# VH-VL binders against q0aze0: the designs that were tried, part 289

Target 1, 268 residues: q0aze0
Amino acid sequence: MKIILVNNRFKENTEKKAQEIAGQLSALNVEVIIDNGLDEPYAGTVDFIMVLGGDGTMLRAARRYGQRAIPVLGVNMGTVGFLSNIEINELAEYLPLILREEYSLEARMMLEVAVFQQQSLLTRVFCLNELLLRSNSPRMLSFALEISGQKLEPYRGDGLIVSTTTGSTAYSLSAGGPIADPQLDAFIVTPVASHIINKRPLVVSPEREISLHLLEEREAIIGIDGQIKMDFGAENRVLIKRAPHPLLMVNLKAKPFFTSIDRSLQRQ
Short names: E, the ipSAE of ESMFold2; O, the ipSAE of OpenDDE; V2, 0.75 times the mean of E and O plus 0.25 times the DockQ between their complexes.

## First folded at step 13 (VH-VL)

Design X3 (framework fv_ragifilimab; at its last look DockQ between E and O 0.85; V2 from the best seeds 0.00; counts 0 for: pae O 12.1 > 2)
Fold by OpenDDE, look of step 13:
Structure X3 (fold): chain C 268 residues (1-268), chain A 122 residues (1-122), chain B 113 residues (1-113)
Amino acid sequence: as target 1 above (268 residues)
Amino acid sequence: QVQLVQSGAEVKKPGASVKVSCKGSGYTFTGYYMYWVRQAPGQGLEWIGVINPDSGGTTYNQKFKDRATMTVDKSISTAYMELSRLRSDDTAVYYCARGHEYETYLDYFDLWGQGTLVTVSS
Amino acid sequence: DIVMTQSPDSLAVSLGERATINCKSSQSVLYDENNKNYLTWYQQKPGQPPKLLIYWASYRESGVPDRFSGSGSGTDFTLTISSLQAEDVAVYHCQQYYSTPLTFGQGTKLEIK
């Protein structure tokens, strides 16, 4: 068995723990690769990914490895979030199950985000939570939203979020979006401080394609999972689709989503 | 060894064009944005633009948008920067540099070419 | 455009002494969503390209000696060399990558006193 341990180089405790766990796994004849985000993603074949940390680390891991259809386990290290399955102090208990591959998988839809400048592709990213378009100034944006070729009325506001159902409990929630069942595949399109008071979030089929572009020359920013940003201008457009592969999240411990929502939100 | 190797020094007259090459080796060439930065003698660094080696997508500093052209030949892991309508104040060392991550072109540079001196004089 | 201003333009420091270089941005380079400062420091020796020292304002690149450190947030940043060594003689550059165009400071020349 070969495992990638993903930790956060900016959090020393996760790095130390990764080294400790790597030692333990090595003693069990498991090959271990540690990814703290400093180096490029490991290019070799692996059987399992263990993410040590919070939601942020999981999001990074998803962007780096999600397209490889590898089981990904979130191991929480004292943070509040929705994406971890077990706690770090439970790892020893569940390690035998991991090694025997006795676990269930939950497929989570990811976004494919493509940013263009005119006809040129600047970047393509897969992400687990959301794409954010926001103003880079105190001024509101005017932008066009197109869904499967259908042009909606122009949006005016601070920005727009296109989120997965997984991301519905992230920034979309803060912006007034609905909480979605993570077992459902859908886009959540949530306005950010819309000039139109009655502008409501949209729930969109994963089979559709979403396009965004500015209608005026304003400075904006594309944000991905709250970790990656990119300048966005009048000559740019964003194309959002369902990623071709879901993130395969490992479920070792039952975590009832709906009964845990209030608890999780109270901690934030 | 991971490295960027640039073409040799150039001497040009005003109004001419110059094309500088940058060959990457030791890493996946299409996996990192390639940036171009120049430095006039005794001056600071100036960003020219960035190219996605995989897609060919480019973003330029507005200052150079009408004069600079960035391209890539993926088959030989080589990036090119052409600057046209050269003037004396274009005299500088031109560097190619690799971005640290691929998810955004708003990045810092962890690998640099050795630089190419371009001298523009009548 | 975000203007980066370093201070001083040049300084001379004795061997073993602390060297301090400042970098100020005309606007904040702190990104609210990830709480990171999009600021990097480079070292450039004569006849060589710049070398990455510090990224995200305060994180040291692999292989960089511990005597180098970065600090600051928002618009004010500092590169510190706790104990100057002879090999530290160079020009140091700060750079923001918060927004395009990517911009650099004018550079600070560090010499031995």
Scores: ipSAE 0.000, ipTM 0.462, lowest interface PAE 12.1, mean pLDDT 91
Fold by ESMFold2, look of step 13:
Structure X3 (fold): chain C 268 residues (1-268), chain A 122 residues (1-122), chain B 113 residues (1-113)
Amino acid sequence: as target 1 above (268 residues)
Amino acid sequence: QVQLVQSGAEVKKPGASVKVSCKGSGYTFTGYYMYWVRQAPGQGLEWIGVINPDSGGTTYNQKFKDRATMTVDKSISTAYMELSRLRSDDTAVYYCARGHEYETYLDYFDLWGQGTLVTVSS
Amino acid sequence: DIVMTQSPDSLAVSLGERATINCKSSQSVLYDENNKNYLTWYQQKPGQPPKLLIYWASYRESGVPDRFSGSGSGTDFTLTISSLQAEDVAVYHCQQYYSTPLTFGQGTKLEIK
């Protein structure tokens, strides 16, 4: 059995813990690849991914490995978030179940984001929470949103969020979007500080294609999961689709989403 | 053995073109953005542009937009930069460089080619 | 375009002494969403390509001696060499990668006094 241990090299405790866990697994003849974000994603076949850290580390793991249909377990190391399943102190208890593959999987929709310069593809990235389009100046943006060829009336404001249901509790929530059941597949389209009062958040079928472009020359930014940034200007267009594969999140410990919403949000 | 190896020095006359090559090895060539940067003798570094070697998509520094052309040949893991209508102030060392991230072109460079001296003289 | 201005253009520092190089951007290069400064420092010795020293303003690249450190945020950044060594004679460049065009400071030549 081959396992990837993902950690964040900028958080010393996750790197140290990854080494400790790798030692324990190696003693059980489990092959371990440590991914601290420094090297290229491991390209070979693996059976399981363990993410040591908070939601931010899970977001990076999802972007790196989410399209490969590999089970991914979030292991919380202190700061409680929405994407961990077990605590680090519980890992020893659950390790036998992991090795015997005695767990269920929950599929979480991802976005596929393509940014173009004129007609050429500059960037293709995957996203677990959201794409943010926002102004990079005090001036508002004027931009066009198209959903499956249907052109909506122009938007005017600070920007727009296109999130997954998993991302509904992240930036989209702060911008006034709904909390969504992460088991649903949908886009949630949430305006940011819209100047136009009739622009409400939209919940959109995952089968739709979403396109954005600026209607006037302004400096804007595309942000991915709050971690990756790109320029966005008058010659750019972004296309957003459901990613080919969902993130397969491991469920070892029941995490009742609805009864825990308030507690989870308080820790944001 | 992760490296970028560039073509050799060139001497050109004003009005000519030059095409510099950059071969990447030891890493997934199409998985990282490729940048072109130049440095005139005794001067600072100047970014020319970036290419996504997987898609061929490019964006250029406006200063070079009408004279520079970046391309790739994925089958041999090689990027090219061609600068046309050369003039004497194009004399510089031309570098290719690889970004550290493969998710965005807004990046710093963790791998550089050895540089290619292009001399433009009458 | 974000203009990067280094200060000084050159400096001479005695062996074992502290060297300080400043870099100022015409706009903030701090991305509030991830709280990172999109600023890097390179070292360039004669006849060689630049070598990465510091990224995200303050993180040392692997293999870079701990006498090199970066600091600052927003628009004002500093590269410090705490105890100058002979092999540190080079030109130092800052670079922003907050937006295209990617831009560099003019370079700072560091010499032994």
Scores: ipSAE 0.782, ipTM 0.895, lowest interface PAE 1.2, mean pLDDT 91
ESMFold2 (binder alone), look of step 13: mean pLDDT 95; pTM 0.961

Design X4 (framework fv_ragifilimab; at its last fold request DockQ between E and O 0.85; V2 from the best seeds 0.84)
Fold by ESMFold2-Fast, scan of step 14:
Structure X4 (fold): chain C 268 residues (1-268), chain A 122 residues (1-122), chain B 113 residues (1-113)
Amino acid sequence: as target 1 above (268 residues)
Amino acid sequence: QVQLVQSGAEVKKPGASVKVSCKGSGYTFTGYYMYWVRQAPGQGLEWIGVINPDSGGTTYNQKFKDRATMTVDKSISTAYMELSRLRSDDTAVYYCARGHEYETYLDYFDLWGQGTLVTVSS
Amino acid sequence: DIVMTQSPDSLAVSLGERATINCKSSQSVLYDYNNKNYLTWYQQKPGQPPKLLIYWASYRESGVPDRFSGSGSGTDFTLTISSLQAEDVAVYHCQQYYSTPLTFGQGTKLEIK
């Protein structure tokens, strides 16, 4: 059995804990690959991925490994998040179940984001939460939104978010988007500070293709999962689709999504 | 093990073109963006452009857009930068550089080629 | 375009003393969504390509000695060498990767007194 341990190099306690867990797994005859984010993703067959950290570490793991259809377990290291299933102090209890493959999987859709410079594909990236298009200046954007070839009336505002249901509690929520049941598959399209009255968030089929481009030259940015940033100008176009594979999240115990989000929102 | 190796020095006349190669080894060539940067003698660094080695997609500095062409040959893990209509002020060391983060556009550079001196003189 | 300006153009510092190099960007290179500064520092020795020292304004590249540190946010950045060693003689360059075109400062030449 081969397991990838994903951790954050810049959190010293998490890195030390990853080394300790790797030692424990090796003692059980499990081959361990540590991915701290500094090198390219491990290019080999693996049976399981353990993510040690918070939601940010899980988002990175999802981008690196989510399209490989490998079980991914989020192990929380002390901060409550939405993407972890067990706490670090519970790992020893659940390890036998992991090694015997006695767990269920929850499929979470991902976005495939393709950015073009004129006609050439500049980048293709996957994400679990969202793509954010926003202005990089005090000036409002004017941009075109097309859904499955249907051209909507121009948008004017600070930007737009295209989110998965998993991402509904991330930046989309801050921009006025709905809280979505993570068991649903859908794109949530949420305007950011729209100048047009009645531009509402849209919930659309995950089989739709969404495209965006600027109608006027402005300084704009594409952000992905709050971690990756790209320039976006009038010569750029972005195409957003459902990714070929969902992230396969491991469930070792039930996590109460609605009570967790409710408690979190009351403290903001 | 991980390295970028560039082609040798070139001497060109004004109006000619030059094509510099950059061969990557020890890493997944198509997984990192390749950047081209030049440095005139005694001057600072100047960015020429970036190419996605997997798709061949490019973004150029507007200053070079009409004269620079970046390409890749994935079968030999080699990137190329061709600069046409050379002028004497194109005399510089030309570097290829690899982005640090896997599949990340608009990045910082952790690996540099050794540089290729291009001298343009009449 | 984002213009990067370094200061000073050159400085001489005695062995074991602190060296400070400054870099200013004409626009903020802080991405407020992730709170990261898209600013990096390179060291370049004569006849060699630049070598990565610091990225995200303050993160030290693997293998770079602890005496090197980066600080600052938004438009004002500093590279500090806490106790200068002989091998630190080089030209230092700052770079922004916030937006295209990617731009560099003019370089700061560091010499031993």
Scores: ipSAE 0.802, ipTM 0.894, lowest interface PAE 1.0, mean pLDDT 90
Fold by ESMFold2, look of step 13:
Structure X4 (fold): chain C 268 residues (1-268), chain A 122 residues (1-122), chain B 113 residues (1-113)
Amino acid sequence: as target 1 above (268 residues)
Amino acid sequence: QVQLVQSGAEVKKPGASVKVSCKGSGYTFTGYYMYWVRQAPGQGLEWIGVINPDSGGTTYNQKFKDRATMTVDKSISTAYMELSRLRSDDTAVYYCARGHEYETYLDYFDLWGQGTLVTVSS
Amino acid sequence: DIVMTQSPDSLAVSLGERATINCKSSQSVLYDYNNKNYLTWYQQKPGQPPKLLIYWASYRESGVPDRFSGSGSGTDFTLTISSLQAEDVAVYHCQQYYSTPLTFGQGTKLEIK
């Protein structure tokens, strides 16, 4: 059995813990690859991915490995998050179940994002939460949104968020989008500070294709999962589709979504 | 060993073209963005552009957009940069460099080729 | 275009002493969503390509000696060599990667006094 341990090199306690866990697994004749973000993603076949850390580390793991249809377990290291299943102090209890593959999986839709320079594909990335289009200056953007070839009236404002249901509790929520059940597949399209009246958030079928481009020359940014940044200008276009594979999240311990959301909303 | 190896020095006349090659080895060539940067003698570094070696997609510094062409041959893990309509102020060492991120081209370079001196003289 | 300006253009520092190089960007290179400064430092020895020292303004690349450190945020950044060694004689460049075109400072030549 071969496992990838994903951690965040900028949080030392997760790096040391990953080494400890790798040692324990090696003693059980499990081959372990540590991915702390410094090296290219492991390209070989693996059976399981264990993410040590918070939602940010899970987002990176999802982008690196989510299209491989490999079970991914989030292990919380003491921060509040929506994407972890068990706590680090519970790992020893659940490890036998992991090794025997006695767990269920929850599928989470991902986005496939393609950014073009004119007609040439410049980058293709996957994301778990959202794509953010925003102005890179104090100036408002004017941009076009197309949904499966249907051209909507132009947008004017600070930008737009296209999120998954998993991402509905991230930046989309702050911009006024709805909280969505992550078991649903959908795009959530949330305007950011729109100056056009009645541009409301849209919930869109995951079978649609979403296209964005600027209608005038402005400096803009495409952000992915709040972690990856790209330029976006008048010669760029972005196409957003449902990714070919969902993230397969391991479920070992009940983690009620709706009570977790209620508690999080009461904080702040 | 992870490395970028460039083609040898070139001497060109104004108006000619030059094509510099850069072979990557010891890593997954299509997994990282490839950049081209030049350095005139005694001067600073100037970014020319970036290519996604998997898709072939490019974006260029506007200064070079009309004269530079970046390509890759994935089968031999080699990137190319061709600069046309050369002039004397194009005399520089031309470097290829590998980005650290595979998810974005807004990046720093963790690996550099040895450089290729291109001299443009009448 | 984001202009990167280094100071000084050159400096001479005695062996074992502290060297400080500054880099200023014409715009902030801090991305608020990930709280990262898109700034990197390179070392370039004569006749050699640049070598990565510091990324994200303050993180040392693997294999870079502890005497190198980076600091700063937004528009103002500093590379510090805490105890100069003879092998540190080089030109040092800062680079922003916040937006294209990717741009470099003009370089700072460091020499032994």
Scores: ipSAE 0.779, ipTM 0.897, lowest interface PAE 1.2, mean pLDDT 91
Fold by OpenDDE, fold request of step 14:
Formats: sequence, structure tokens, C-alpha cells
Structure X4 (fold): chain C 268 residues (1-268), chain A 122 residues (1-122), chain B 113 residues (1-113)
Amino acid sequence: as target 1 above (268 residues)
Amino acid sequence: QVQLVQSGAEVKKPGASVKVSCKGSGYTFTGYYMYWVRQAPGQGLEWIGVINPDSGGTTYNQKFKDRATMTVDKSISTAYMELSRLRSDDTAVYYCARGHEYETYLDYFDLWGQGTLVTVSS
Amino acid sequence: DIVMTQSPDSLAVSLGERATINCKSSQSVLYDYNNKNYLTWYQQKPGQPPKLLIYWASYRESGVPDRFSGSGSGTDFTLTISSLQAEDVAVYHCQQYYSTPLTFGQGTKLEIK
């Protein structure tokens, strides 16, 4: 068996723990690769990915490895989040199940985000939570939104979020988007507007494609999963569609999503 | 080892064109953005543009948009920068550099070529 | 375009003493979405390409000695060498990568007094 341990090099506790776990796994004749983000993603074949940390680390791991059909386990290390399945102190208990591959998988839809300069592809990213389009100034943006070739009326607002159902509890939630069952595949299109409140969030089929481009000679910013920044100007176009492969999240411990979200939001 | 190796020094006349090459090795060439930066003698660094070696997508500094052309040959892990209509103030050391992040070109450079001196003189 | 301005243009510091180089951006290079400063520092010795020292304003590149540190946020940044060594003689450059065009400071020449 070959396992990648993903940690955050900027969090010393996760790096230390990764080394400890690597030692334990090696003692069990498991080949281990540690990915702290310094180097390029490991290109070789692996059987399992453990993500040590919080939601941010999981999002990074998803972007790095999500296009590959590899089981990904989130191991929480004392943070509040929605993407971890077990706690670090539970790892020893569940390790035998992991090694025997006795676990279930939950497929989570990812976004495929393509940013173009004229007709040239600048970047392509697979992400688990969301794309955020936002003005680079206090002034609102004017941009075109198309869904599967259907041109909506020009949008005017501070920005727009396109998220997965997984991402519904992230930035989209703060912007007034609906909480979505992560077992659903769908786009959530949530307006970001301080002054325009007549726009409603859209729930869009994963079979559709979403296109964005500015209608003005101003620059905006594209953000991905709260970690990546991109320029977005009049010469750019964004195409968003369902990623060809979902993230395979390992489910070792049942987590009641709806009760958990209520608790997290202080609704119960 | 991970490295960028550039072509040798060039001497050109005004009005001519120059094409500098940059070969990457020791890493996945198509997995990192390639940047071009120049430095005139005794001056600071100036960004020319960036290319996605996988897709060929480019973004240029507006100052060079009409004269610079960046390309790649993925089969030999080589990036090219061609600058046309050369003038004396184009005399500089030209560097290729690798970005750290593959997900965006808004990035810093963690690997540099050794530089290519381009001299433009009549 | 974001203009980067370093200060001073040159400085001489005695061995073992602290060296401080400042870099100012014409607009903020802090991205509120990820709370990171898109600012990097390079060291360049004569006849060599720049070498990465600091990224995200305050993180040292692997292999960079502890005496090098970066600080600041928004528009004002500082590179500090706590105890100058002979091998630290070089030109230092700050760079923003917040938006295109990517821009550099004019450079600061650091010499031994």
C-alpha cells in the first residue's frame, strides 16, 4: 500500500504529526509520501490520501489530487470545518480499517474552472468549493452570465459565487446562498451584492455550463476556494462546468450533516 | 536536478529580432508557468510576460505586447521568447523563470535561468 | 500598474549589524479572500540571476538563513538581515504578484561598510 499524507507546511503541528504518522505507517510496511505543498503533486500511483488539518488543507489536496480517482480522508486537527471525517485522535482506531480498505466512499462533485485570454486557455483548475468573482473596487461590476447558452440579463453587483453543493456551507452561505445536501450534484449561483438585493440564488443542474465575462472596461478578481487569486478583465472569459471526476471522500465515521450544520450555525 | 538552461548571448542590430530559448529539466515542464523577465545593465527587473506551457496561453506586459512572442515546445521542454523590432534600449539580460504555483500565473518565481545577454547595437 | 518603490537605493552596513530594506507598493497587495500579501523578495549577486528569499511577504524559502526575515502588510514591507554576513553583499529586489503586470522595485544595493 502507498499513501500520501497531505499537510500544511505553515502549520508546524501538522508537519510534525505527518512525520509521526509516516513512521507508524512505515513500520506497517506502508509506503508513505508526505506532501506539504512545497513540491509538485506526486505523479505516481497511490492507494490512499490522508489530509491532516482543516478544510483549507482538504481544499488544496482536492485541487492537487481530485482529478485522480484516489480515496481522500480528512483528518481534523482541532479546527472547525465540514470536510474532515475523523479526528486525529481517532486515527489509531480506524487505521486497521484503512489498511484493509474497509470503508465507504462519498463522491463529491468538483468544479472545472477554465479561464481564457481571448481564445487562449490561461488556466484550468478543479476545485471542491467555489469560484468567486468580485470587483477590485467598491464599485459594482457589470458582467454577462450565460447558462448553457441562455443569456441572462446583464448582471450588476459586487460579484458572484459559483459553488458546488459541498461549497454551499462555505463563502456561498455567507453571501446568502442556500444550504445544500452534499449528496446532491448541483451548481449554486449566489449573487454577491451590497446594494442590489433583488437577485436570488440559482440552483443549476450539473449538466449545464456557466459562462462569465465582463461588460465593462474594468478589472475584477477571480478567487478559488479561498486560496487562489486570478486576474479577470475585459479580455477574459470564464467557463465553469462539472469536473469529469468527483472527489472520492472516505467515510469511516458517519457524520449527520444537517444536525451538524445546525449546531455549527447555532440553530440548535 | 531542477534547472532552467537558456541559450547563449546574442548580438543584434536595431530593427532585427531575437529569439531566446529556455529548457526546463528535473520537473514537469507543463506543470508550471514560465515567465520572462529582463534586466538592463545596472537597472531593475522588468516583467515581459507569462505562458502556460501546457495550453500555450499567454499574457504579456502591455509594454511588450506588440513586439514579444512567447511560445513553447513541450516535446523538448523548451520555452521561447522572441522580441522583434529591436532597439538599443532592449539591451539587457533576459531571464526565464518558473512560477511556484500551477493554478495561477499571479505568482512568484522559485527557479531562474542563468540569463541571456542580448546586445543591440548598430 | 502597481508601482513598487524601494528605499534606500543603496546602503552600507557593517558586518554583524542589522540591515533594513523597505518596499512600498502604490496600492495594497493584500488579498482579503485569502488574507495573503502578494509580495516577494529576491537576492541577486553580480553575474547571477535573482534568487528567491521571501514569499507571501514573510515566509522564507527553503535554504534561506534565519537571519533573513520579511515583514509588513498592505503597502509597506520590510526585508531585514539581523546580522549581516560577507556573503549577503548583493542587490535585493521586491516584487508584487497581486496583479498584472507583475512589477519590481528598482532594487537596493547592499554593501559592507
Scores: ipSAE 0.888, ipTM 0.943, lowest interface PAE 0.6, mean pLDDT 95
ESMFold2 (binder alone), look of step 13: mean pLDDT 95; pTM 0.962
OpenDDE, look of step 13: ipSAE 0.687; ipTM 0.889
ESMFold2, fold request of step 14: ipSAE 0.701, 0.769, 0.777; ipTM 0.866, 0.892, 0.895
ESMFold2 (binder alone), fold request of step 14: mean pLDDT 94, 94, 94; pTM 0.960, 0.954, 0.960
OpenDDE, fold request of step 14: ipSAE 0.874, 0.000; ipTM 0.938, 0.459

Design X5 (framework fv_ragifilimab; at its last look DockQ between E and O 0.90; V2 from the best seeds 0.63)
Fold by OpenDDE, look of step 13:
Structure X5 (fold): chain C 268 residues (1-268), chain A 122 residues (1-122), chain B 113 residues (1-113)
Amino acid sequence: as target 1 above (268 residues)
Amino acid sequence: QVQLVQSGAEVKKPGASVKVSCKGSGYTFTGYYMYWVRQAPGQGLEWIGVINPDSGGTTYNQKFKDRATMTVDKSISTAYMELSRLRSDDTAVYYCARGHEYETYLDYFDLWGQGTLVTVSS
Amino acid sequence: DIVMTQSPDSLAVSLGERATINCKSSQSVLYDHNNKNYLTWYQQKPGQPPKLLIYWASYRESGVPDRFSGSGSGTDFTLTISSLQAEDVAVYHCQQYYSTPLTFGQGTKLEIK
């Protein structure tokens, strides 16, 4: 068995724990690769990914490895979030199950985000939570939203969020978006401070494509999962699709989503 | 060894063009943005542009948009920067540099070429 | 464009003494969404390309000695060498990667007094 341990290079405690766990796994004849984000993603084949940290680390892991259809386990290390399955102090208990591959998987839809400058592809990224388009100034943006070729009325406001159902409890929620069942595949399109007071979030089929571009010569920013930032201008467009592969999240411990929402939100 | 190796020094006349090459090795060439930065003698660093080695997508500093052309040959892990209509103030050391991550071109540079001196003189 | 201004242009510091270089951006390079400062520091020795020292304003690149540290947030940043060594003689550059065009400071030449 080969396992990738993903930790947060900005959190020293996760690094130390990764080394400790690596030692334990090695003692059990498990091959271990540690990914703290400093190097390029491990290119070799692996059987399991263990994420040590919080939601942010999981998001990074998803962007780096989610397209490989590898089981990903979130191990929380004292943070509050929605994406971890077990606590670090529970790892020893569940380690035998992991090694025997006795766990269930939950498929989570990811976004495929393509950013263009005219006809040139600048970048293509898979992400678990959301794509954010927002103004880089105090001025509102005017931008066009197209869904499966259907042109909606121009949006005017601070920005727009396109989120997965997983991401519905992230920034989309802060912007007034609905909480979505993570077992449902859908886009959540949430306006950010729309000039139209009654502009409502949209729930969109994962089979559709979403396109955004600015209607004015303004400076904007694209944000991905709150971690990646890009400039976005009048010559740019973004195309959002369902990723071809979902993130396969390991479920070792039952975590009822709906009964835990209030508890999780109160801690934030 | 992870490294960027650039082509040799160039001497050009005003109005001519120069094409500098940068070969990456020791890493996945298409996995990182490639940046071009120049430095005039005794001056600071100036960003020219960035290219996605995988897609060929480019973003230029507006200052160079009409004169600079960035390309890549993925088969030999080589990036190219061509600067046309050269003038004396284009005299500088030109560097290729690798971005730290692939998810955005708004990045810092963790690997640099050795630099290529381009001298423009009549 | 975000203008990066370093101060001083040059300084001489005695061996073993603290060296301080400042970098100011014309606008904030703090990204509210992730609370990170898009600011990096490079060291450049004569005849060599720049070398990465600090990223995200305060994190040291692997292999960089502990005597180097970065601090600051928003528009004001500082590179500090706690105890200057002979091998630290170089030009230091700050760079923002908050928005395009990517821009650098004019550089600060650090010499031994």
Scores: ipSAE 0.315, ipTM 0.769, lowest interface PAE 1.9, mean pLDDT 92
Fold by ESMFold2, look of step 13:
Structure X5 (fold): chain C 268 residues (1-268), chain A 122 residues (1-122), chain B 113 residues (1-113)
Amino acid sequence: as target 1 above (268 residues)
Amino acid sequence: QVQLVQSGAEVKKPGASVKVSCKGSGYTFTGYYMYWVRQAPGQGLEWIGVINPDSGGTTYNQKFKDRATMTVDKSISTAYMELSRLRSDDTAVYYCARGHEYETYLDYFDLWGQGTLVTVSS
Amino acid sequence: DIVMTQSPDSLAVSLGERATINCKSSQSVLYDHNNKNYLTWYQQKPGQPPKLLIYWASYRESGVPDRFSGSGSGTDFTLTISSLQAEDVAVYHCQQYYSTPLTFGQGTKLEIK
C-alpha cells in the first residue's frame, strides 16, 4: 500500500507528526510519500491520501490530488473544521480499518477554473471551496457574468464568488450566500458588496458553464480557495465548470453536517 | 538532477532576432510555469514574461509584448524565447526560470538556467 | 506596476558582523486571504544565475544557511545575514510576485569590509 501524507511545512508541529506517522507506517510495510507543499505533486500511483492538519491543508490536497479519484482522509490536529473526519489521537484506533480499506467515501464536487489571456489558456486549477473575483484597489469593478451563454445584467461592486456547496460555509457565507448541503452538486454565485441592489446569490446547476470578464480596465484578482491568487484584467476571462472528478473524502467516523454546523462555524 | 540548460551565447546586429532555448530536465516540465528574465550588464533583473508549458498560454511584460515570443516544445521539454527587432539596449544575459507554485504564475523562481549572453552590437 | 526599491545600493560589512538589506514595495504585497507576503530574496554571485534564499518574505529555502533570515510585511522587508561569511559576497535581489509584471529591486551589492 502506498500513501501520501500531506502536511503544511509552515506549521512545524505537522512536519514532526508527519515524520512520526511515516515511520510507523513504514514499519508496517506501507510506502509513504510526504507532501509538505514544497515539491510538485507526486505523480505515481497512490492508494490513499492522509491529510494532517485543518481545512486549509485539505484544500491544498484537493487541488493537487482531487482529480485522481483517490480516497482522502482529513486528520484534525487542533482546530475542528468542516473537512476533517478523525482526530490525530484517534489515528491508531482507525489505522487497521484504513489498511484494510474498510471505510465509506463521500463525494464532494470541485470546480475546474480556466483563466485565459486573450484566447490562450494561461492557467487551469481545480478548487474545492471557491473562486473569488475581487477588486485589487479601493475602486469597484464592473464585470460581466455569463451562465451557459446567458448574459446577466452587468455587475458592479467589489467582486463575485463562485463556490461549490462545500465552499458555501467559507467566503460565500460571509458575503451573504446560503449554507448548502455539501452532498449537493451546485454552483453558488454570491456577489461581494454589490452596488446593484437586485443582484442576489444564485444557485446554479453543476452542468452550467460560468464565465467572467471585466467591462472596464481595472486591476482585479482571481483567488482560489483563499490560497492561490492570479491577476485578472481587461484582457482576461475565466471559465468555470464542474471538475471531471469529485474529491473522494473518507468517512471512518460519522460527522453529521447539520448537527455540528454551529459549532464548526464558531471555531472559524 | 533537476536543471534548466540554455543555449549558448549569441552575437547579433541591430534589427535581427534571437531565439534562446531552455531545456528542463529532472522534473515534470509541463507542470510548472516557465519564466524569462534578463539582466543587462551591471543592471538589475527584468521580467520578460511567463508561459504555461502545457497549454502554451503566455502573458508578457508590456515592455516586450510586441517583440518577444515565448514558445514551448513539450515533446523535448524545451522552452524558447525569441526577441525581434533587436537594439543595443537588448544586450543582456537572458535567463529562463521555473516557478515554485504548481497552480499560479504569480510566483518566485526556485530554479534558474545558467543564462545566455546576447550581445547586440553596432 | 509595483516598484521595488532596495537600500542600500551597496554595503560593506566586516566578517562575522551583521548585514542588513532593505526592500520597499510601492504597494502592499500582503494578500489578506492567505496572510502571505508575496516577496522573495535571491542571492547572485558573479557569473552565476540568481539563487533562491527566502520566499514568502521570511521562509528559508532548503539548504540556505540559518544565518540568512527575512522579515517584514506589507511594504517593508529586510534581509539579514547574522554573521557574515566570505562566501556571502554577492548581489542580493528582492522580487515581488503579488501581481504582474513581476518586478525586482535594483539589487544590493554586499562586500567584505
Scores: ipSAE 0.772, ipTM 0.891, lowest interface PAE 1.2, mean pLDDT 91
ESMFold2 (binder alone), look of step 13: mean pLDDT 95; pTM 0.961

